Miniprotein binders against a7ua95r516to809. Designs and how they scored, part 176

Target 1, 294 residues: a7ua95r516to809
Amino acid sequence: ASLSLLSISDLVPDLQFIFFWMSNAIEILYFIQQKSPAYMQTIELMDDKAGSKESLLSATISANEEAMTILEEVIMYTFQQCVYYITKTLYVVLPGLLDCNPFGTEPSSEQCRRAAGVCVCAVCVMPEAVRRVVSVFQTTSDLLQQYQVHSEIQSQMFAYLFFFTNVSLFNQLIDKGPARGWFQRSRVLQIQASVKILLDWAKGAGHNHLAQKFFAKFCSTVTILASPPQQLSQMSWKALCAEHPSLKPVQLHRILTQYQLMAELGPLPIWQPSSEDEAYIYRTVDLLESFENH
Key: E = the ipSAE of ESMFold2; O = the ipSAE of OpenDDE; V2 = 0.75 times the mean of E and O plus 0.25 times the DockQ between their complexes.

## First folded at step 11 (miniprotein)

Design po1 (at its last look DockQ between E and O 0.43; V2 from the best seeds 0.00; counts 0 for: pae O 4.8 > 1.5, pTM O .724 < .8, SAP 73.514 > 70)
Fold by OpenDDE base, look of step 11:
Structure po1 (fold): chain B 294 residues (1-294), chain A 85 residues (1-85)
Amino acid sequence: as target 1 above (294 residues)
Amino acid sequence: SDPYLIEFIELLLEAVEKLIERLGDPELLKRAIELMTEALDIAREAEELAREGNPEEAEELRKRILELIIEALRLFAEALRLARE
């Protein structure tokens, strides 16, 4: 009940705090890493008048190592907390993406109504369900930029968020798709259009490579399901495996089986798994993606 | 004397002050602020000593600054752990 009310905007104050700590800890760690060698060299160049030099050097090394260890723990912890809160928000908004009709006239968001003019920004023209997902990513991007978080950490965060999003959407589509009618071509085309808007945002935000990599399974699934029966029925199992290497044999087999049922196609020998893949298509444990394999 | 160390401690103090307003264990965070404030004072003293041409004494103070920073960071990590429970 309480999670359904959680918006990214409600988390911004807490996230700001965590991002501040994360950024500062990274800066400090970087500072120590850059300055420690020069500092140790300065100690090494000091006149050993009192035999204190070795003790000072040892103490400095130990203190720097301990400080770096603690800073790494703080960075890891703050990163995990950011991901935890952001993914909770994503968990709430992602189901709406699968039910979204992007071709419908949804009313413009209230926030853009305050300007006397129709805001024609890319976010304002998005369907509400897509906008909610994009808002989570945009808020994350804005916070990372505001606190000048190192680009590598930004990339790692977006990699994880895209991974989480892909796993969540893929698992929901595979598990609930048949029952929800998401395998129907008209619904698939809506999902495809919604995902395209998200991918276009990711491209505009500079995360095109990460988005393409981490959304590959979901995009492949949607692409197969969006394919016309006449086209897909001409593709062999081997050709589909080659075109969609992100899908495991069990996943591809499940998608094709559900497609066949939905399209009322008879048995298609051309979709028969190879003898090599035949053992793998029954590995139902591999059907859904795990959140742990990140 | 690394002017960046002073800037660093000032940034940490600002961070901690913002934490106290939100994370609610005032004792750990208050103690962390005290340690960081002490570290800042010693860092300023170390900078003065280094400017006066006493780098050896400044280096001894730098060790103390690092110890205080480490202890403050431990208290912050503890405060963050307790805020999760």
Scores: ipSAE 0.020, ipTM 0.474, lowest interface PAE 4.8, mean pLDDT 83
Fold by ESMFold2, look of step 11:
Structure po1 (fold): chain B 294 residues (1-294), chain A 85 residues (1-85)
Amino acid sequence: as target 1 above (294 residues)
Amino acid sequence: SDPYLIEFIELLLEAVEKLIERLGDPELLKRAIELMTEALDIAREAEELAREGNPEEAEELRKRILELIIEALRLFAEALRLARE
């Protein structure tokens, strides 16, 4: 029963309610912004029998400012609530991406065969762990469209969801990767394939730019770990920093250290940090990412 | 005629009515309905005063409508806060 409370489908009624509040607040805010100037022009054109139109104009300006403040607070609060519920679900399902084999057979293929041939083949082939994450993103997208949420708010929401996904996957990989065997080359290739499915979803949903921006750290990590030893051993520290600017020096150094261990390479002089970075490779406070915005 | 104020009231009424359908008619939203119903009555009275050559009193009623709109918006926001708390 506890797992049902974490499913996105169980949260849809609450999310519909919150998106409804947000959408109505946005509509009223937009109304004020678009219609108030014309109304104030009408007040300016009124007959002023005792100078009372200045009083009405002042009251109108004050009321519009108060109304917009209230509505902006509602929009911010509802946005935060949506993100809270959605990321709570994502946090539970994201670790499965690191353990799944996207090249293996999924049980969901059996369930799709009976659907009178109307089954979507991409969904039926998709590993269950990947399907769970895609379902969260797709449900979010469907709700935003259902309630006609402004495209700028939709972009902000997916920017945060992709940021959260990146932090969660990166931290799990760095923190648990050695113990879980996730740095083995065959495992890294499986992880890379699973992430590609997410990136393909983001591209098809119109969020390619956001996904490229906010998945950069995790994708850089997987790209390095998937690189052939012949290729990676020829790249200097400076070249690796330039190719992977999303990685902090301590993060890049840790990834290269894990790569050396798994590829059974000795220390490589070409991977020595630049003099500018040397102090930073030991800052363990910078190793894991924070889920909080700064 | 004040199409801005009437449209404002109608947007708030629509939003609150839809929320009542989902929340089972909480007291704050009932109060918001009462305020916006009163605001519509005042809008009718303001039109009559303007036609009767009493524009100062019509403008005072329009300022009262603005006050009712803001109070209803506060109730709309407070109902959300309580529903999620």
Scores: ipSAE 0.678, ipTM 0.913, lowest interface PAE 0.8, mean pLDDT 83
ESMFold2 (binder alone), look of step 11: mean pLDDT 78; pTM 0.716

Design po10 (at its last look DockQ between E and O 0.02; V2 from the best seeds 0.00; counts 0 for: pae O 6.9 > 1.5, pTM O .736 < .8, SAP 72.679 > 70, placed apart)
Fold by ESMFold2, look of step 11:
Structure po10 (fold): chain B 294 residues (1-294), chain A 92 residues (1-92)
Amino acid sequence: as target 1 above (294 residues)
Amino acid sequence: SPELIAKMAEYLIEFIELLLEAVEKLIERLGDPELLKRAIELMTEALDKARELLEEAREGNPEELEELRKRILELLIEALRLMAEALRLARE
C-alpha cells in the first residue's frame, strides 16, 4: 500500500498479529520468571548430591538466561514494529491538526443548547483532522486491551506515541508556521482547542499523566502564543524560562519573536535573554526536535 | 534426587506446552511458514524428551537423564531463535 493509503484501519490486521505475539511472549517470560527461583533452589540441592565438575545449577542458569534473552528480544522487536506502523500513520495525520477549525463554521443543532440556552459549537464539534488522530490513539488502545497486553507495556506504548506526537506537531509549527500563517492569533486559538480535544481523550483513556508529561513542549508553545499580550508582556525572560522549562532557549526565543510579529508589539526589553542564555538563542541546530531519544 | 529431577521435568513440560500454544496461535495467522513449522518440530521433540525425563526420573541412569535435560534446553533455545526469525521475516 502506498503512504497516502496508510490509515490505522488498513494496519489493524498487521497490528493484531504483532500484538498477539507480543502478548504471548510476555506471558511466557512471566511464566519463566515465576518458576525460575524455585527451580534454582531445587537444582542447587541436586548439585550437592551429584558432585559433578560442571554443575546442574550452572547449566540451568545459563540456559534460562538465554531463553529469557530471546523472549526479551522478541518483546522489544514486536514493540518497535508496533511503534513503527502506528507512528507512520500518525505522521500522515498530525499536520492536519494545525490547519483545522474545531469551532465549526455553521450553527449547531438544537442539541447544542445545553449551556443555558447559549450555543457553544466548540464543545459539540470534532473536526475530521482531530478525529483521524483520535482514531489512531483509540484503535491502539482497543488493540492493546483486546490482546490483554501488560499495563506497563501499554503505558510505554502511549508514552512513545505522545512523545512522537509532540515532536511532530512542534517541528511542523516551528518549521512551517510562518509560511502557513499558524502564528496568527485566531489560528493559535484553533490549534489550542484541537489539542484540548486530544488531551481530553488521553484523560478519559487513563493516560493523563503521560499526556501532560510528553506533550509539554508543544503545549507550552501554544500556551505562550495564546496568552493575552497584557499578561505575557508582564513576564520577564527568566520568568518565562521558569514557567516553560520544556522549551530550549532558542525555541523560546523563536516563539517570542513570532508572538511579537503577530501582536505587532515590537521588541520588548523584558524578553531579552539572560546573559547565560544569550549564547544559546542562536543555536539553530537545537531549534527542531529529534524523533530519537539519543 | 529423583523428586527434584521430576520437578525440573514438570517445569520444562509446562514451559514447552506454553510455547507450543503460542506458536500454534501464530501459525493460524501466518498460514504455517517454514520457520514456524521447524520451530514446532523442535518444541514437539523437546516435549517428548521432557515427558521421558519425567517418566525416568526415579530409576533412569543419571548420566542419561542429564543428557536428556541438556538436549531439551538446546531444542528449546533453537526453537525460540526460529520463532524470532519467523516474526522478523513475516513483517519485513
Scores: ipSAE 0.018, ipTM 0.410, lowest interface PAE 5.9, mean pLDDT 76
Fold by OpenDDE base, look of step 11:
Structure po10 (fold): chain B 294 residues (1-294), chain A 92 residues (1-92)
Amino acid sequence: as target 1 above (294 residues)
Amino acid sequence: SPELIAKMAEYLIEFIELLLEAVEKLIERLGDPELLKRAIELMTEALDKARELLEEAREGNPEELEELRKRILELLIEALRLMAEALRLARE
């Protein structure tokens, strides 16, 4: 119940604190890494007064190592906390993406309406369900930039968030899709359009490579489902496997089976799994993606 | 859930203890203890509040827990700001 009310805006104050903390820890760590060699060299150049130099050097090395270890732990912890809060928000808004009709007329964001009356910015023209998802990513991006978080940490953050999003959307589509009618061609096209908006945002935000990589499985699923029956029925199992390498055999088999049912196609021998894959298509444990496999 | 808050509090306690150790090492290195001493004071206060959070999480008042969590984070942020300032001054 409480999770359903959680918006990214509600988390911004807490996230700001965590990001500030993370950024400061990174800065401190970087400072130690950059200045430690020079400091040690300074100690080495000092006059050796009765072995004090060696003791001071040893103490300095030990202190630096300990401080760096602690700071790395701090960075890791704050990173994990950010991911935890952001993914909770994503968990709430992602289901709306699959039910979204991006071809409908939806009102602009409340913020833009208040500021400009009619805003035609890329975010304001988005369907509400897509905008909510993009808002989570945009807020994350803005915070990372605001606090000047190291680029590597930013990349890791978005990699994980895209991974999480892909797993969540894929699992929902596979598990609930048939019952929700998401495998119907018209609905699939809506989903495809919604995902394209998200990918376009990711591209504009400079995360094109990460988005392509981590959304591959969901995009492959949507691509197959969006394919016309006349086209897809001409593709062999082997060809589909080759074209969609992100899909496990069991996943591809499930998608094709549900497609066949939805399109009222008879058995298609051309979609018969290879002898090598035949044992794997029944591994239902591998059907859904795990959030732990990152 | 109160259980999640409790786990978070446990993690914060451990984290603050680690930070305190780091600050002590930085004092030894930087030689100007004033800002770092203040950072220790703030972290100590944060630690006390994190312990309080852990205790209260078991009793189940969500609004008070959130405010307490916020206060802990504020204290830690201010402590880290002081640490960063100490480092800045050490560069001059």
Scores: ipSAE 0.016, ipTM 0.370, lowest interface PAE 6.9, mean pLDDT 83
ESMFold2 (binder alone), look of step 11: mean pLDDT 82; pTM 0.800

Design po11 (at its last look DockQ between E and O 0.03; V2 from the best seeds 0.00; counts 0 for: pae O 6.4 > 1.5, placed apart)
Fold by OpenDDE base, look of step 11:
Structure po11 (fold): chain B 294 residues (1-294), chain A 96 residues (1-96)
Amino acid sequence: as target 1 above (294 residues)
Amino acid sequence: SDPYLIEFIELLLEAVEKLIERLRKSGVPEEVIRKAEELLKRAIELMTEALDIAREAEEEAREGNPEEAEELRKRILELLIEALRLMAEALRLARE
């Protein structure tokens, strides 16, 4: 019950604190790293009272290293907390993306209606379900920029969020897709269009490479399912494996089996797994993606 | 409950103590050391308060009051952010 009401906007105050904390820890770490050599030099230039200088230098080095280690732990902790809260929000909004009809006239968001003009920004023209997902990513981006978080940490954050999104969407599509009718061509085309909007946003936000990399599995699945039966039925198992290397044999086999059922295609010998892959198609443990492997 | 929050605060306290010790040994003018130490002592106070609140938040979470625990967590983060700001300022003063 409580999770369904959680919007990214509700988490912004908490996220702001975490990002501010993370940014400050990074700043402190950077200052220590940059000034440590100067401190050491200052100690080295001090009058050598018999044996005291070396001990002081050693103690200062040790203290700096310890402080840096602690600050790195702080940065890691705050990063994990950000990911936790953001992914919690994503978990709530991502199912809506699969049910979204991006070709429908959905009313513009209430927020853009309150602004005196029809906002024709890319976000305002998005379907509500897609906008909710994009809003999570945009809010994350805005916070990272606001607090001037280092670009590498930003990249790591988006890498994880895209990974999480891909795993979540893929698992939902594979597990619930047949029952929800998401394998129907019309529904697949809706999903494909929704994902394209998300990818276009990621491209505009400067995360094109990360998005392409981490959404590869979900995109491959959607691409296969969106393929016309006449085209897909001409592709061999080996060709499909080669074209969609992000899919495990068990995953590809499941997708093709469900496609076959949906399209009312008889058994297609051309989709029969190779003798090498035959053992792997029964590994149901590998069917769904794990969140732990990142 | 964030089981690592208490440990995290304890680590930060240790970091501040090490920074104080480092400053005392840095050869920086005594007046600058004094000012920086005052900031770091205040940071310790804030972190100590945060630690106490973190224990309270754990208890509230254990008692089944997650909303209160979350509010306490916000307060902890506020305190720690301020502490980190003071640490950064202390380091800045010591570098000038």
Scores: ipSAE 0.015, ipTM 0.351, lowest interface PAE 6.4, mean pLDDT 83
Fold by ESMFold2, look of step 11:
Structure po11 (fold): chain B 294 residues (1-294), chain A 96 residues (1-96)
Amino acid sequence: as target 1 above (294 residues)
Amino acid sequence: SDPYLIEFIELLLEAVEKLIERLRKSGVPEEVIRKAEELLKRAIELMTEALDIAREAEEEAREGNPEEAEELRKRILELLIEALRLMAEALRLARE
């Protein structure tokens, strides 16, 4: 797999092919679901000569079940193929969100100035790192609409993509954040602003509820890290758990440890886990999120 | 008339023909295209046969031969399933 194969624009022909197969399988599956009950009713109303009515009904039930199984496997296979290609592209572009400065990029493009007649800071130019991620999501949305994929399957696709995005960003922040300086307050505020742009895209695209649900862990992390020291120091462990239920105890403990170090609040722990959580704060197997759905 | 089975057959025929056209215009290697097209063309043959059987089943039912009509309809169901299997196999070959 070359980097050109990971670009979303280079993958469009392959994705078009896969979505086309998925769309056909979906159409046939829903035809069976919508029409087969009425057909079976007409069979039940027929005269029962020589027992052929019962044999046909049994054969119809069996055929419908087998057909739906075949079609569901095709849909699942094509869905997994789409997710595979799209998430490989996301994996390459997502790290840039953590290094991006959305506040310091002013439009200097003559196209932007000519269109507006005035210099307009950042309003017509999205930061490149954010634009790369949005391009993946927008291309996916365009393909799903082009092939008229059922809205429930579109929602499942974006649920997967947002889940993957959240896991990737959270894991990189936790794993690489200390070495990269990502826990510094100015960087956290920049990260928060970059994610806000992405969340605004999701809202405008009709996926707000999915984004709110699946970005919760990463957003909670950034919210804690962005909190003023005076405010955060006054909150108990229990209160933090209640405000951030998406964070596991080991994750919350790690975030607070990094916060205390970065804010130079001394070595003595400020936040003591409840007795119930003490068994969990050092479970390093639970620190990073799995890319598999749980 | 049995509009469910006929509509099912026609839906599959349309789907397979569109899949062949898309496959020919894809970037998939020519050898893979030929293997996948062979399976899809076989599915077309099965659905063409199924359509003929559907017309025969309709005539048998109209002529007062419901047992023969029902046996023909069971044969149509077998052909529909085999065509779906061929379509699924063609997809896996084209992506392999």
Scores: ipSAE 0.714, ipTM 0.927, lowest interface PAE 0.7, mean pLDDT 84
ESMFold2 (binder alone), look of step 11: mean pLDDT 84; pTM 0.829

Design po12 (at its last look DockQ between E and O 0.34; V2 from the best seeds 0.00; counts 0 for: pae O 6.0 > 1.5, pTM O .765 < .8, SAP 72.364 > 70)
Fold by OpenDDE base, look of step 11:
Structure po12 (fold): chain B 294 residues (1-294), chain A 85 residues (1-85)
Amino acid sequence: as target 1 above (294 residues)
Amino acid sequence: SDPYLIEFIELLLEAVEKLIERLGDPELLKRAIELMTEALDIAREAAKEAREGKYEEAEELRKRILELLIEALRLMAEALRLARE
């Protein structure tokens, strides 16, 4: 009940605090890493008056190692907390993406109504369900930029968030898709259009490579399901495996089986798994993606 | 190095002040602020000694700054740990 009310805006104060800590801890760590060699060299160049140099060097090394260890722990913790809060928000908004009709006239968001004019920004023209997902990513991006978080950490955060999003959407589509009618071509085309808007945002935000990499499974699934029966029925198992290498044999087999049922196609020998893949198509444990394997 | 260290300690102080407002455990974080405030004062002195060409004295002060910052960070980490339980 309480999680359904959690918006990214409600988390901004907590996230700001965590991002501030994370950014500062990173800056400190880099400062220590950059200055420690020069500092040690300065100590090494000092005149060895009464054995104080070796003691000072040893104490400095130990102190720097301890400081770096603590800072790494703080960075890791703050990163995990950011991901935890952001992914909770994503968990709430992602199901709406699969049910979204992007071709419908949804009313413009209240936030853009304050300007006397129709805001024609890319976010304002998005369907509400897509906008909610994009808002989580945009807020994350804005906070990372505001606190000048190192680009590598930004990339790692977006990699994880895209990974989480892909796993969540993929698992929901595979598990609930048949029962929800998401495998119907009209619904698939809606999902495809919604995902395209998200990918276009990621491209505009400079995360195109990460988005393409981490959304590959979900995009492949949607692409297969969006394919016309006449086109897909001409593609062999081997050709589909080659075109969609992100899908495991069990996943591809499940998608094709559900597609066949939905499209009322008879048995297609051309989709028969190879003898090499035949053992793998029954590995139901590999059907859904794990959140642990990132 | 010294101006950057001063700026750094000032940023840490601001961070801890925000932590106190949020986590509500005042004792560990207050002690961390005390240590960082002392470190900031010593950092200003180290920067002065370095400008005066007293490099050995400045290096000894930098060692003390690092010790204080490590202890402050340890207290902050402990405060964060306790806030998770």
Scores: ipSAE 0.018, ipTM 0.416, lowest interface PAE 6.0, mean pLDDT 83
Fold by ESMFold2, look of step 11:
Structure po12 (fold): chain B 294 residues (1-294), chain A 85 residues (1-85)
Amino acid sequence: as target 1 above (294 residues)
Amino acid sequence: SDPYLIEFIELLLEAVEKLIERLGDPELLKRAIELMTEALDIAREAAKEAREGKYEEAEELRKRILELLIEALRLMAEALRLARE
């Protein structure tokens, strides 16, 4: 592994190598799956003595099973290596989404020219911090397409990348938000706008359903924080839990506490946790999410 | 004469050629090429014996082809693992 924190562009040669291996393993796996049944039927139709074609059938079944096991291991290993390198790069660029101002930032013509080689592209209208994250996703998408990786593997890749993004942004917002001023309403609205740009990319890339599924916790958090006090104060604890099922009680409690501080609100009776949830609102061990995925 | 085994050999040969373009000619890939070359020679013999009505002999050769191709695949997978570690 590299000791430096690399940009995605610096990793492209290594990723091309890993995707190359993954693509070859997938192609061989599908060959076996698609053509092995017909070959075994051909053996079964042979005019041989009993036992002889039985032995060839057994050998063919065993060979197919061994080949598929080897290929599945290669695919899993290469997938894990891709995820490792891509998420390492993604971890470096994600914090910038929480600090940037998408409303007031205008990229220079020189930065647009360097990024695109031509000064007319959608990348030029994005804040630099958002552009860095989109660049990771776009480069990944381009590599998957270049090597014609099967669509199910592409979906699994983006499912994990969106999961990773959600965990990283949520944990940083919750953990560092008070010290960084990220719970201030003007900042939350800027964060919401930056996330919308990212979600628009995901929709345009054909991953809208994955983004909706895996960004749910972070989006719920930002939605609550962006809500006007008049609207949010009308929603009970139970209503908020129902509207935001991705949030654990300790997480919702923390979000509402920060909202009360930001909006200069005192305790609201309708935000009192249910009796079942009250035991869980102080469980600091459950506050942050794990990067581990099953 | 044996479309499954011929296509399997052809696919593995394409994969090893691509690996050589990326990795040069490491010892594991030289060994994989040797196994694939032996498998091709045996495939030609199996086709000849099948035309001559020696179906039991052809079946034994086909089992040997499968064994060689699995080992070649293992060597290719090992080359990948070592190149990234």
Scores: ipSAE 0.301, ipTM 0.756, lowest interface PAE 2.7, mean pLDDT 81
ESMFold2 (binder alone), look of step 11: mean pLDDT 84; pTM 0.804

